# VHH binders against Protein ECM9 (ECM9), part 37

Target 1, 377 residues: Protein ECM9 (ECM9), of Saccharomyces cerevisiae (q02202)
Amino acid sequence: MQSSLPLCREFFEKITAYLDYHDFRLTITANQPSITLPYYVDEKAHSIELIIFKTTFLSLFQEAHTYFNKTFSDQSGISNENIYYMTVGFLLTTPENKTVYNVHEDLLKRYFQDNSVLVIPDLLVKEVRLIQRLLCSSNNRINKSSSLWILYRKLFVLSLDANTLVLPDILFVFHSSGSQHFSNYYCWNTARWFYDNLPYNKRIELFNLTKRFCFQNVKDCSSWSALAYMVCQQEEKKTDNIRDFQRLTSSFNVPFKINKVDLNFQVQPADAFTQELVKWIDRTYAADWPPYLCLLQITKFNITLRIEMDSVLLTWRNEILNFEENSGHIKMINNTPIVPEKFSNDLLTSVNFAHFGYKKLFLNKFLDKNKKEQSDS
Below, E stands for the ipSAE of ESMFold2; O stands for the ipSAE of OpenDDE; V2 stands for 0.75 times the mean of E and O plus 0.25 times the DockQ between their complexes.

## First folded at step 22 (VHH; framework vhh_8ghr_2)

Design z4 (from x1 with E100Y; at its last look DockQ between E and O 0.02; V2 from the best seeds 0.00; counts 0 for: pae O 12.8 > 2, SAP .687 > .668, off the site)
Fold by OpenDDE, look of step 22:
Structure z4 (fold): chain B 377 residues (1-377), chain A 121 residues (1-121)
Amino acid sequence: as target 1 above (377 residues)
Amino acid sequence: EVQLVESGGGLVQPGGSLRLSCAASGFTFSEFEAIGWVRRAPGKGEELVARIWPSSGYTSYADSVKGRFTISADISKNTAYLQMNSLRVEDTAVYYCARYSFYGTEGFDYWGQGTLVTVSS
């Protein structure tokens, strides 16, 4: 039966092809006059880039939508296979279409119910590749699609049922997605979800990845927030993500051998991390708020850590005072340090104003919180 | 400190088998590291014979060893292996285990000391 969706099928085959590459990139770009092919594949030694041109993208969109309209108007001759490829087309072109998302999920559910075989169905493997590689797209609509990230969680659950311990390349997905799109909330929120639900060994790896990412991306609020969450989880023991995992498991009728959720969330002691973060802030003259906010979040939940921070607070206070004495009072507007105009061309001084300004902001917030806690006790 | 230590090399007759091991320390196998076996024969250049991404299990082989050699990794032991079957005289070389990392310079950033494999009748 001639696939009524040749373009979507072709796309699926391309994006799910087995490659000995961890670094897969999906790029959607403008048409190039010199290239008449619908796709361009750039293969490097360790990476592959699949380039979809705008015309191809639109053609895929049209094909998928045309079939969608046909299917809903005429229920005759509908194959699950064609519906699947249709949904693949939508995941690429319109990932936030809830109707099609649901259709896609339902197809997967049915597929797994029918294939009770403990062997990872070929479709699941390809589905995982599809979603991972979509999430690693340079396109913001795709990479920041809440629907795709949710689907990724669901696929994780399904993979576990298929005797696969961990989705392949989870760390790469977070790294790649996070690197391509600044402050991707959904990416790093999903990282939190995975942190809670991964085996301990993988949890460690994810933590280290997140930490490294944060140190390299100082302005990325979402990643820093995720890092703070991970550090605090041992103390907070939030169960929302675990409950969600359980909910999803139930939804897919996965006879959950309750793999005992490893409740050991301690990858690095909070005190050790706090020290590391403080040292890093001082060494790098951190001039952005996220590291300080991370520190603030961590110290908020741990009284012991708060006490340990006294020496740091005193030191920072003295540093700020010294700086203000020499360079002038640091003014804040909307919690942002202002660099005086006279120093606007002095990069070093500008950085210092930001650095010491955020230290000052940190101190103020830290102290205010203490006052509120004392008043509420 | 990152270290790679090869073992399992030796003298074998044509048609024989050897299993090489590469014990890695100072890092854990992740999605960002590949392990390769590179061999250097006398008078010949370096040849990447096999590569594995331990995290995903992806493997690749040189055409010269395809079907005869199998690369594998045990993440729990942080060790990579090269099963060499149907060995030929031309397989005689020093075999090096090497790490490829996405965090470093492009290519293999750490090498073992190598283990000699001699195939001689």
Scores: ipSAE 0.000, ipTM 0.232, lowest interface PAE 12.8, mean pLDDT 87
Fold by ESMFold2, look of step 22:
Structure z4 (fold): chain B 377 residues (1-377), chain A 121 residues (1-121)
Amino acid sequence: as target 1 above (377 residues)
Amino acid sequence: EVQLVESGGGLVQPGGSLRLSCAASGFTFSEFEAIGWVRRAPGKGEELVARIWPSSGYTSYADSVKGRFTISADISKNTAYLQMNSLRVEDTAVYYCARYSFYGTEGFDYWGQGTLVTVSS
């Protein structure tokens, strides 16, 4: 009989189900012989995981794809609701399909102008849940989709005066999405965008989330770069993010603009954070590069902070000299300190090679920036 | 109808204190809204003196008044206050209470009638 997209509709209902303010994770995994169900739900006190088995995932793709081809050859059974459910299937299975993304966005834009375009109860709330929970997927094609992160910015703009779940959930999304994929560039680049477009109290919350994440995930270079940005912002990037917000408000005929009175708020003074980070590096024998790179980024072109760093540089230089005198020259491959074979079984010495190696790399990069200040004639 | 009503202005000597009040009605405080005190002295433009986000309690001040003025809010009375200490002749101005929205038109969208503060002698 007539196709009504039962698989895509079932997926939509499961992924958008009302839940208290719980953490949510979406997992796509291989079928297991002992489990015959298409979905598996693991509900715990503070988190819910929706598991989609591979055969179910492929069936969703096939259903959406078949319906998409039907829209080009035969108009029977085509409605706005079915087109919407088809696009939901594609957002899960092939989120970077530009044609489908544009169809999905067009339906939402028309819905905001005329609610009769889509007769789906609580559509705005469900759309926000859908996109947020897709971005919490362990699947990197979904979690790292630039199209889904762009759609999330658009949903934020559309939701500002609707008092929806988007604003409270941004901390949830960055926490969960950042945790699902190491150094998730699109996640943390979107966090910068939100930071520049949020009021004081929400900036504080996002800053504190990002800072805690960095210290709990020391090797995550994308989150450390976002933290460096939040500490001392780059005016060109801030201007670009605010212009993008303004472009989106104009595009959707939303009357809101960011009031300039709030634009210069800083959550933590850069000198206080710098001192905290140097102390943390020294006390923990930090053996990973991202904290050092964060320090380089914060001190770039800030004369006061660069002066304050002089005593740190002297101290670290002396420490490096003493270590190399006692343990040998620190060798680097691709800016990574190498532990000599002699010490491979000595955990403390191995950490020290990384620690002092990264201090040495930091010193070299910090001093190289100073060499560019004189121009030749 | 949104209304902001100031009170507490008057004449004081240099070094004295005043407490301004701004009673708000016709809206509920949201996390996107701030109450500000803006002053205008004769022959001068407007200066944002202090601002508070009542829902969160966060505040900011102009450099010219930092350490001397304190803004506060009582959510149960829907009222904001400006405690002005160590007043100087240069603080003489009409003080306006105004509503500010982070996502809104540029500047303040609702204003009180103003209350005169005169610091002399």
Scores: ipSAE 0.219, ipTM 0.604, lowest interface PAE 4.2, mean pLDDT 84
ESMFold2 (binder alone), look of step 22: mean pLDDT 80; pTM 0.815

Design z5 (from x1 with T105D E106Y; at its last look DockQ between E and O 0.01; V2 from the best seeds 0.00; counts 0 for: pae E 6.4 > 2, grease 28.1 > 24.2, off the site)
Fold by OpenDDE, look of step 22:
Structure z5 (fold): chain B 377 residues (1-377), chain A 121 residues (1-121)
Amino acid sequence: as target 1 above (377 residues)
Amino acid sequence: EVQLVESGGGLVQPGGSLRLSCAASGFTFSEFEAIGWVRRAPGKGEELVARIWPSSGYTSYADSVKGRFTISADISKNTAYLQMNSLRVEDTAVYYCARESFYGDYGFDYWGQGTLVTVSS
């Protein structure tokens, strides 16, 4: 049957094409006068970038929406295949359209019900590629789409069927998406979800990836919060994400061999991580709050760690005092260290004010918390 | 009980400005809570527009609103704000304020009822 959505189909084929390597990026960019093709593929040795020009993007939008309107007005000539490609067009152009999202999901459910659960359908593989690569888009509307991230979770559940982990490049997706979009809540929230539901070996990898990412993106609160969550899971063992996974599994009627949930959340001992983080903060003169907040979060849930922090607290206190003695009192406005105007052009001093300021803030919050806990006990 | 109440929405012309308020009750802004403004346009999903950690003053913005919107918080009032300038038609949405825990067990765990912002000529 001739697809009534040739552009959406073409897009689907391109974005779901098999590659030996999965370093895939999707870029939507303005038209270039020198390029008349609807797509440009930049293929490197270990990476590929699919570039969609604005005109093509709009054409896809138009095609998908036109078909959508026709489908609702006239039921003649409607096929599940065409509807699927329509939804693919929407996932690209309007990912947060809930109606189309539901249609897309329903199609997937039907498809999987009709196929052997024992064999991962080709469509599922392509679907995973589609969503992964969309999430690796340079476009914020796409990569920060809550709907796509939710769908990604669902696809993960589906892919675990029959003990087949068909989730290539999960780590790449988080890295790529997180790198392209600063403080992507949905990305890192999904990372938490995956952390809880991945096998232990992959959990380790995800943790390390997240840690590295945080150290490279000091201002990214979302990633740091995810990191804190991961570290705290060894003690807290929150099961909300696991329950969600189970709920999703049930919703897809996937005969899930109840693989025992791996409850080993200890990837790196919290004390070891805390030490590493403290050293990192000191070495880099961290001048942003998220690392300190991460430290604060971790120590809040672990009394042992809190006690071990005494030496750190003393050291930092002395450092702060020394700094203030030499450079002046650190003023805080709304818990933000203020750099005196006289030092505004001195980058080193500015960083120091921030660094020691946040140390000071950390100490204050750390100590205040202790007082409250003692008063409530 | 934790409650978030949005206010300040309304009809505005393109290029206009609005200031949304989110009054939080049942908790105080601590170092472990962020306030996010999430908007939902008709027929569309959620978009995190801006986030603030009131205790530290750290803010983040969606690219779509960067330079136009400013999120702030008054700890003394336990209220977050979203100053929206240079409003566009595409900014039309229901704006929700939501609480996010740093620990992030549930992401945004509490939501306001939302306030409608309509940008129309």
Scores: ipSAE 0.024, ipTM 0.302, lowest interface PAE 5.8, mean pLDDT 87
Fold by ESMFold2, look of step 22:
Structure z5 (fold): chain B 377 residues (1-377), chain A 121 residues (1-121)
Amino acid sequence: as target 1 above (377 residues)
Amino acid sequence: EVQLVESGGGLVQPGGSLRLSCAASGFTFSEFEAIGWVRRAPGKGEELVARIWPSSGYTSYADSVKGRFTISADISKNTAYLQMNSLRVEDTAVYYCARESFYGDYGFDYWGQGTLVTVSS
């Protein structure tokens, strides 16, 4: 059992290595004939990519699986360190294997209560680094793993109790992970959870990151939905996220609670954000749906703002009428504006069909919601 | 040892102004700490007048003082301030500076000795 799991141990060393960078990517890709090494590190100023070749990835899985089958059920004389490294191999290769996830988590819980359980130097720092870098993977199964995102929440809670532990770099993780997988619901739902459980200074930082990300990634509906949540967060959902934080603190016997949270705290007032978003839509001829859906979501939860939208609705209605008079009726298929064939070679007209088409869709959905709300009142 | 020392109390006429200071020692303002001003008037209980989270600048005020009082902090001097304008007779109280933590037990964990503010009588 001594010298067991050399591949999983090497992976742990590579992915937890101290490196100075601003951006990290983990990539699993096909073998290259000219490269015989199991890993390739592409290091640039302020960014790094760790490449794991497919043969190495499969060997890591096989090594961890073989160890699990031959020795896991018999824990006599088997070191906790080898079990840990086996679970690290599985977190990379099959992160949704709940049996192995539970073993990994159990080792962490035991280590938190008795550091002699695992004699790996700087384990909690390395564990945070491991999970953060796994979540920076271009591989969908890893990046979108609900188990890894839940473990990240748990590491945050554990980090609060340790005065010298590295606090997870939330800005780095959401920036890198969100950029690597389009519309990652698990990533942005975790961002909502952190937003509700962070001190006000950190909430401001996360809000600004999320807002910048949305305007840089206009088509990403999950990030726009998270931004809408942060602008006009629901009291019930915020209470649920705080309750989950408290459940985790109790589960790990961490004594801290969130003290005197203002449930109505807003980094940017909803009316100010709405004015900014409407102006941006008009100025850029926004031709993608997620910004409009964000506006619908914000106005759904703010009755004063719904009423204040009247002038915007009138202006957009007149713009749509003028456009259709000049260019023809806007057709919709599955809530998507269709550019007529005769205009397919005209980029400006094609953008305008999308732009005014999505304004038309917004108006229809906004008025349906307004009618339903008034009927229920 | 955490200490909070208030200063700036005294006698003022109705409509006047006064500035209270709270010098902190034994800790530095962090993202997890807030400073509050609590007042205790004769025959009345405690009232949280104003609170600031110095790292973010987030503030809150009691309805009784909104628009008249302003709380602020100077992180480099480790000091919080309460600017009290348009003072009224009912503002007469002993004003305490107190600390609380975002991730901590409910309530204030450290208190100053208090400073008396008297508005006419």
Scores: ipSAE 0.035, ipTM 0.546, lowest interface PAE 6.4, mean pLDDT 83
ESMFold2 (binder alone), look of step 22: mean pLDDT 81; pTM 0.825

Design z6 (from x1 with F29I; at its last look DockQ between E and O 0.01; V2 from the best seeds 0.00; counts 0 for: pae O 8.4 > 2, off the site)
Fold by ESMFold2, look of step 22:
Structure z6 (fold): chain B 377 residues (1-377), chain A 121 residues (1-121)
Amino acid sequence: as target 1 above (377 residues)
Amino acid sequence: EVQLVESGGGLVQPGGSLRLSCAASGFTISEFEAIGWVRRAPGKGEELVARIWPSSGYTSYADSVKGRFTISADISKNTAYLQMNSLRVEDTAVYYCARESFYGTEGFDYWGQGTLVTVSS
């Protein structure tokens, strides 16, 4: 009867199961009246969804909590293995519990320091899979957990000390986690950190993933900001990410690792990307702000490109003036173009108000410092 | 055991061409390993002439050989190549193939025996 932590163990086996899928989704949802199983697995050809029903989620918390209290009063059945499974239950249910996070991390350090090199790859693969799949959760507390994203960085660093280097599938976690929650700041900041610390082949893969994601998710400000960073890296932020990489080797008490980052490596030159983005904005009548903000960010950190924008600014200004002459003044409320009510059912005109409105906003922000300096002088 | 074996050296006239090969064994070339060509000329120290990260194709060259030398890799054969064109007398050296890990200690950790390239009329 006393299988220690049977619910937490079953969860670990379910979430770490090797299923040869290209995509994974973790969903916590209300119980369905006709389903009595604790989990439901929705398998498709190239994706899997693991569904955890609310009563199962709460039972996992109760099991982990009961075991946690046992560690204070009665040492019966206390082992490192059981403590690990207890922490797995808490990482799902309360991932920001720092006490449990620290216990989980300490167990990882002990496993990798004390065990033979020959066993580390299997444990590391399962641990990486656990954290990646937690980060693919529909639950905001889990998906946006700063602790889990930091642990993901630490697992990467730890993998560099393993006998067989195990590099996590970067495309999976950023694709799935980014898709689960609009403008996931923690996901895309972690992508920046990886970009600065990965070998060149993986930087190329991450750049192409991020670029594709942005053009498929045009409204996602956090992903566009990460893309701008990757195109025109801010030197101070890159130094911070490299320093953090080096600091994390100490956090896991592993040998210090030097990465051999070429600070000038670029997957796509900033001028080429800028030309592509301007053409895309014009061709698609881009009606959302994040691509324009991306362009502002790139030109802020690249003075040569800022000067080369003069022709684009002239062209866009003339387009805006012509549109307003024909369709009326573009009204802006809280930096958002307003479509007049008389055009609310005219799809093309509504798009044009947004498109030329955001071009107008871009021009104003691009020139804003010069206007302020003229006004103040 | 990690092993690097160079071949393709020899005597060539100025303006000629040679192709060096570096066959690797004991590891598989990946994004974590770079293959470099280092040369040592008589009376001179070491010069890194070219480096490639085979999985990505990322390369770098010494200024002295840019436009004349091309480094490449065939991952399926676990082999790197150095195509040397427009050879000059000052390219005369022993050429070593070497391995470097991206997240490793500074410098190259494994070296071949070297292959002699002599450029003379």
Scores: ipSAE 0.142, ipTM 0.609, lowest interface PAE 4.8, mean pLDDT 83
Fold by OpenDDE, look of step 22:
Parts: C-alpha cells; structure tokens; sequence
Structure z6 (fold): chain B 377 residues (1-377), chain A 121 residues (1-121)
C-alpha cells in the first residue's frame, strides 16, 4: 500500500532504526546552505545524531496535518498504518496535540489487542525507540512534552508485558534529556515514577545516575527534587507511582505480572546520603539553593535525621555568624542572597555570600518547619 | 511583646565617656539574635555602630568607632551595652538599640525609642 505519508514514514524509519549503541540524539536545526538533504546523520563510534533541518521539519508538519485534515473530512481509503505515521509526524512537530495523542495511543492499544491492526514489524520496539529518541531531542517542545513522557510510562508497562527490554535505555534517556534541557520537571518526575517501578538493580543505577547528575548540575531543581524523593522513599514508601503503574497495566489489559515492587530495600541510607550531601555542600561551597532544598526535603521526613542535623546546624550557624561579622550581613531578597555591590567583582566573596546565604536560608526554613510541627502537635 | 529600652544617653564633653544600656524584654536573647546599636545624626543617615551576637560573643564595629566603642551583653540580664570612650562631637546622635534575627531577611526587626547622646564643649 503506497503510503500517503512518505515523509512521516521516512522519518519513522530513520528514528527507529536499529543501532548497536544507545546514544542517540535528535536535533532540529536551521537549514544549512551546504546541505541539500532533508536529514543529516552524524554517526560516531558509539553515538548517532539525527539532524532534521527546519524545512524538513515543516514539511513533516505539513504532511501530517494535511493527512489529518483529510482523514477527518473524508474517511475513505484511510489505513491504520497511514494514521499511525501521521501521528508520528505529530509527535515530532506537535507533541501536545491531545487529539492526535489519543489517536496514537488508541492505535497502540488496538494493536496489542489485535496485531493485525497495524502491519508494522516490531512495532513495540520501534515505538519505544521513537519515544525515547524524541525525548532525547534538542528541541524544548519535544523534550519537555508531558504527553511524550506519559507515553513513555505507558510504553514501559507494555514493554514489560511483551518481554521487550527497554530498561537499558532508560538511564540514557534521563541523562540525555536532563542534560539537554535544564530543570525538566517531566523528565525527572518520570524518573521518580520509574524509580518506584524498577527492579532493585535498575533502581540503584537510576539513583546513582540521578545523584551524579545533581552533583554536576547544581542549579537543576527538578533533578534535586527527584533525588530527594528517591532518598525519602526509603522511609515514606509512597505508593502513588505504583498505583499508577497498576492503573496503566489494567488499561492496557496487561496481565498483572505481580512484579511485587519491593519498597523495603534501601539504595542508600538516608543518613549516609545526608552526610554525603552536607559534605558535598561544604566542599564545593554550593552557591545554589537546590542542594539545600534537597537536604530540607530529606530531613523533613525523618526525625532521627533531624536530630543528627543539630551538629551541622550549629556548625553552619557559627560559620554564617563568622562570615557576617567579617564580610557584613547577608541580606535576602525573595529567598536569594544579595551580594553587596562592593563585592560584585569579587568572585570568591560573591560565591561566599551565596553559599552562606543559602545556608542561612536553610537554617531558617529548617527551624520554621520545626516550629510548625510543634504547634500542630 | 518585644521591647528594647535604651538608657544612658546624655550630654558629655569631647573626650568623655558614656555607657549605653539596652534592656530587652519579651524575648530571650539566644544564639539566633543579635543586638545592634544604630545611630542617627542630624542630617546624616543611619549608621550601624556596633553589633553583638550575645550567645556567641561575635562583635563588629563601624570604622568610625573602632577602638573607641565596645559593645557587650549580659545574657543573664537580657541587656546589651555600648561603652563609648573618647567621644567626639561627630558622635552626637540618637542611639537606637535594635534586635536582629539570625534568620531574618529584613535586618533589624525591633527597635528601641532611642537615647540622645550629645557631645559638646
């Protein structure tokens, strides 16, 4: 059957092509005069970058939308395959189109119920690749698409049922996506979801990846929040993500493989992590709020940890006092430490104001929380 | 209610000495509170003269008074002091005692009514 969407199909084939490595990057960029091809593929030994030029991107958009309009106006001669490729075009160009998203999801559901619905070899594997690689896009609209991240969760559930191992690629997706787009809430929220639903070995890997990422991206509040969540799960054992997983399995009629997610294992004890984090903050002179926020979140849930923090609090208090006596009072505006103008050109002093300022803010928030808890008890 | 009450101000000759007191009530000076002396001279802006964290003993002084003024506190009395020696005409001002919270973001949160110090020949 001659595909009425040759561009979308071509794109699908390119983006879902099998690779011996997992390092895939999708880039959308301006046209280059020297390149007349619709795509540029930069293949390295262990990585590949698929570059889509603006003109190609627009052409894909036009093709997909044209077919969409046709499909809704005239239902004659429409194939499920063409509809699928249309939806692929939309996932690239307009990922947040809910109508098309639903069509896409519906096709997948139907396919899993009846494999004859779509004649696409290895559709599930390719679908997973498609979404993973879209999520590894340099484009902000794609990378931060809530719809795609939700779909990724769904595909994970489906892949488990089909014995399709997508697990090895999960870490790469989070690392790649998180690295390309700062403070991607959906990325790291999904990381939380996966953390709760992954087996122990992969959970550890994800935790370590997240921790490393946070330490390298101090300003990324989303990743730090995810890290805090992961640490806190050891105590809180929230089941929301697990319930969601179960809901999704039901929605896809996936036989309940009792993968009893064991919530009783510890990846890293909270106290050990807290100590590590405090040391890291001190060693690096952390001058951004997210590490401190992470610490606040962790210490909120564990009374024992709060008690252990007393020594840290005292030390930090004294450090702050000493700093303020020598360098001046740290003023905060909207929870941001202000560097005095006279020190604006002094990088070291500026960092110190930020560092000690955030320590001060931490202490304040820490103590305020304690007061509220005491008043509510 | 938090209150700060200054005392000890008055007229003094150049080269003379005064000791100001700031009695705090309504709160206990803890490690999280500092007491500062701020002065306002006629036609001049506010100047933080001295600050003390009574619990820790940390002190700071404006350059203009360094070596001449000494801030201290008696936690048992919930009182801070400013010993002013070698007073100069330029030290003439209303001296205010103020509380600063360690965790505060807006500086001094409570102020006394002030005490007038006049240095004149």
Amino acid sequence: as target 1 above (377 residues)
Amino acid sequence: EVQLVESGGGLVQPGGSLRLSCAASGFTISEFEAIGWVRRAPGKGEELVARIWPSSGYTSYADSVKGRFTISADISKNTAYLQMNSLRVEDTAVYYCARESFYGTEGFDYWGQGTLVTVSS
Scores: ipSAE 0.015, ipTM 0.300, lowest interface PAE 8.4, mean pLDDT 88
ESMFold2 (binder alone), look of step 22: mean pLDDT 82; pTM 0.829

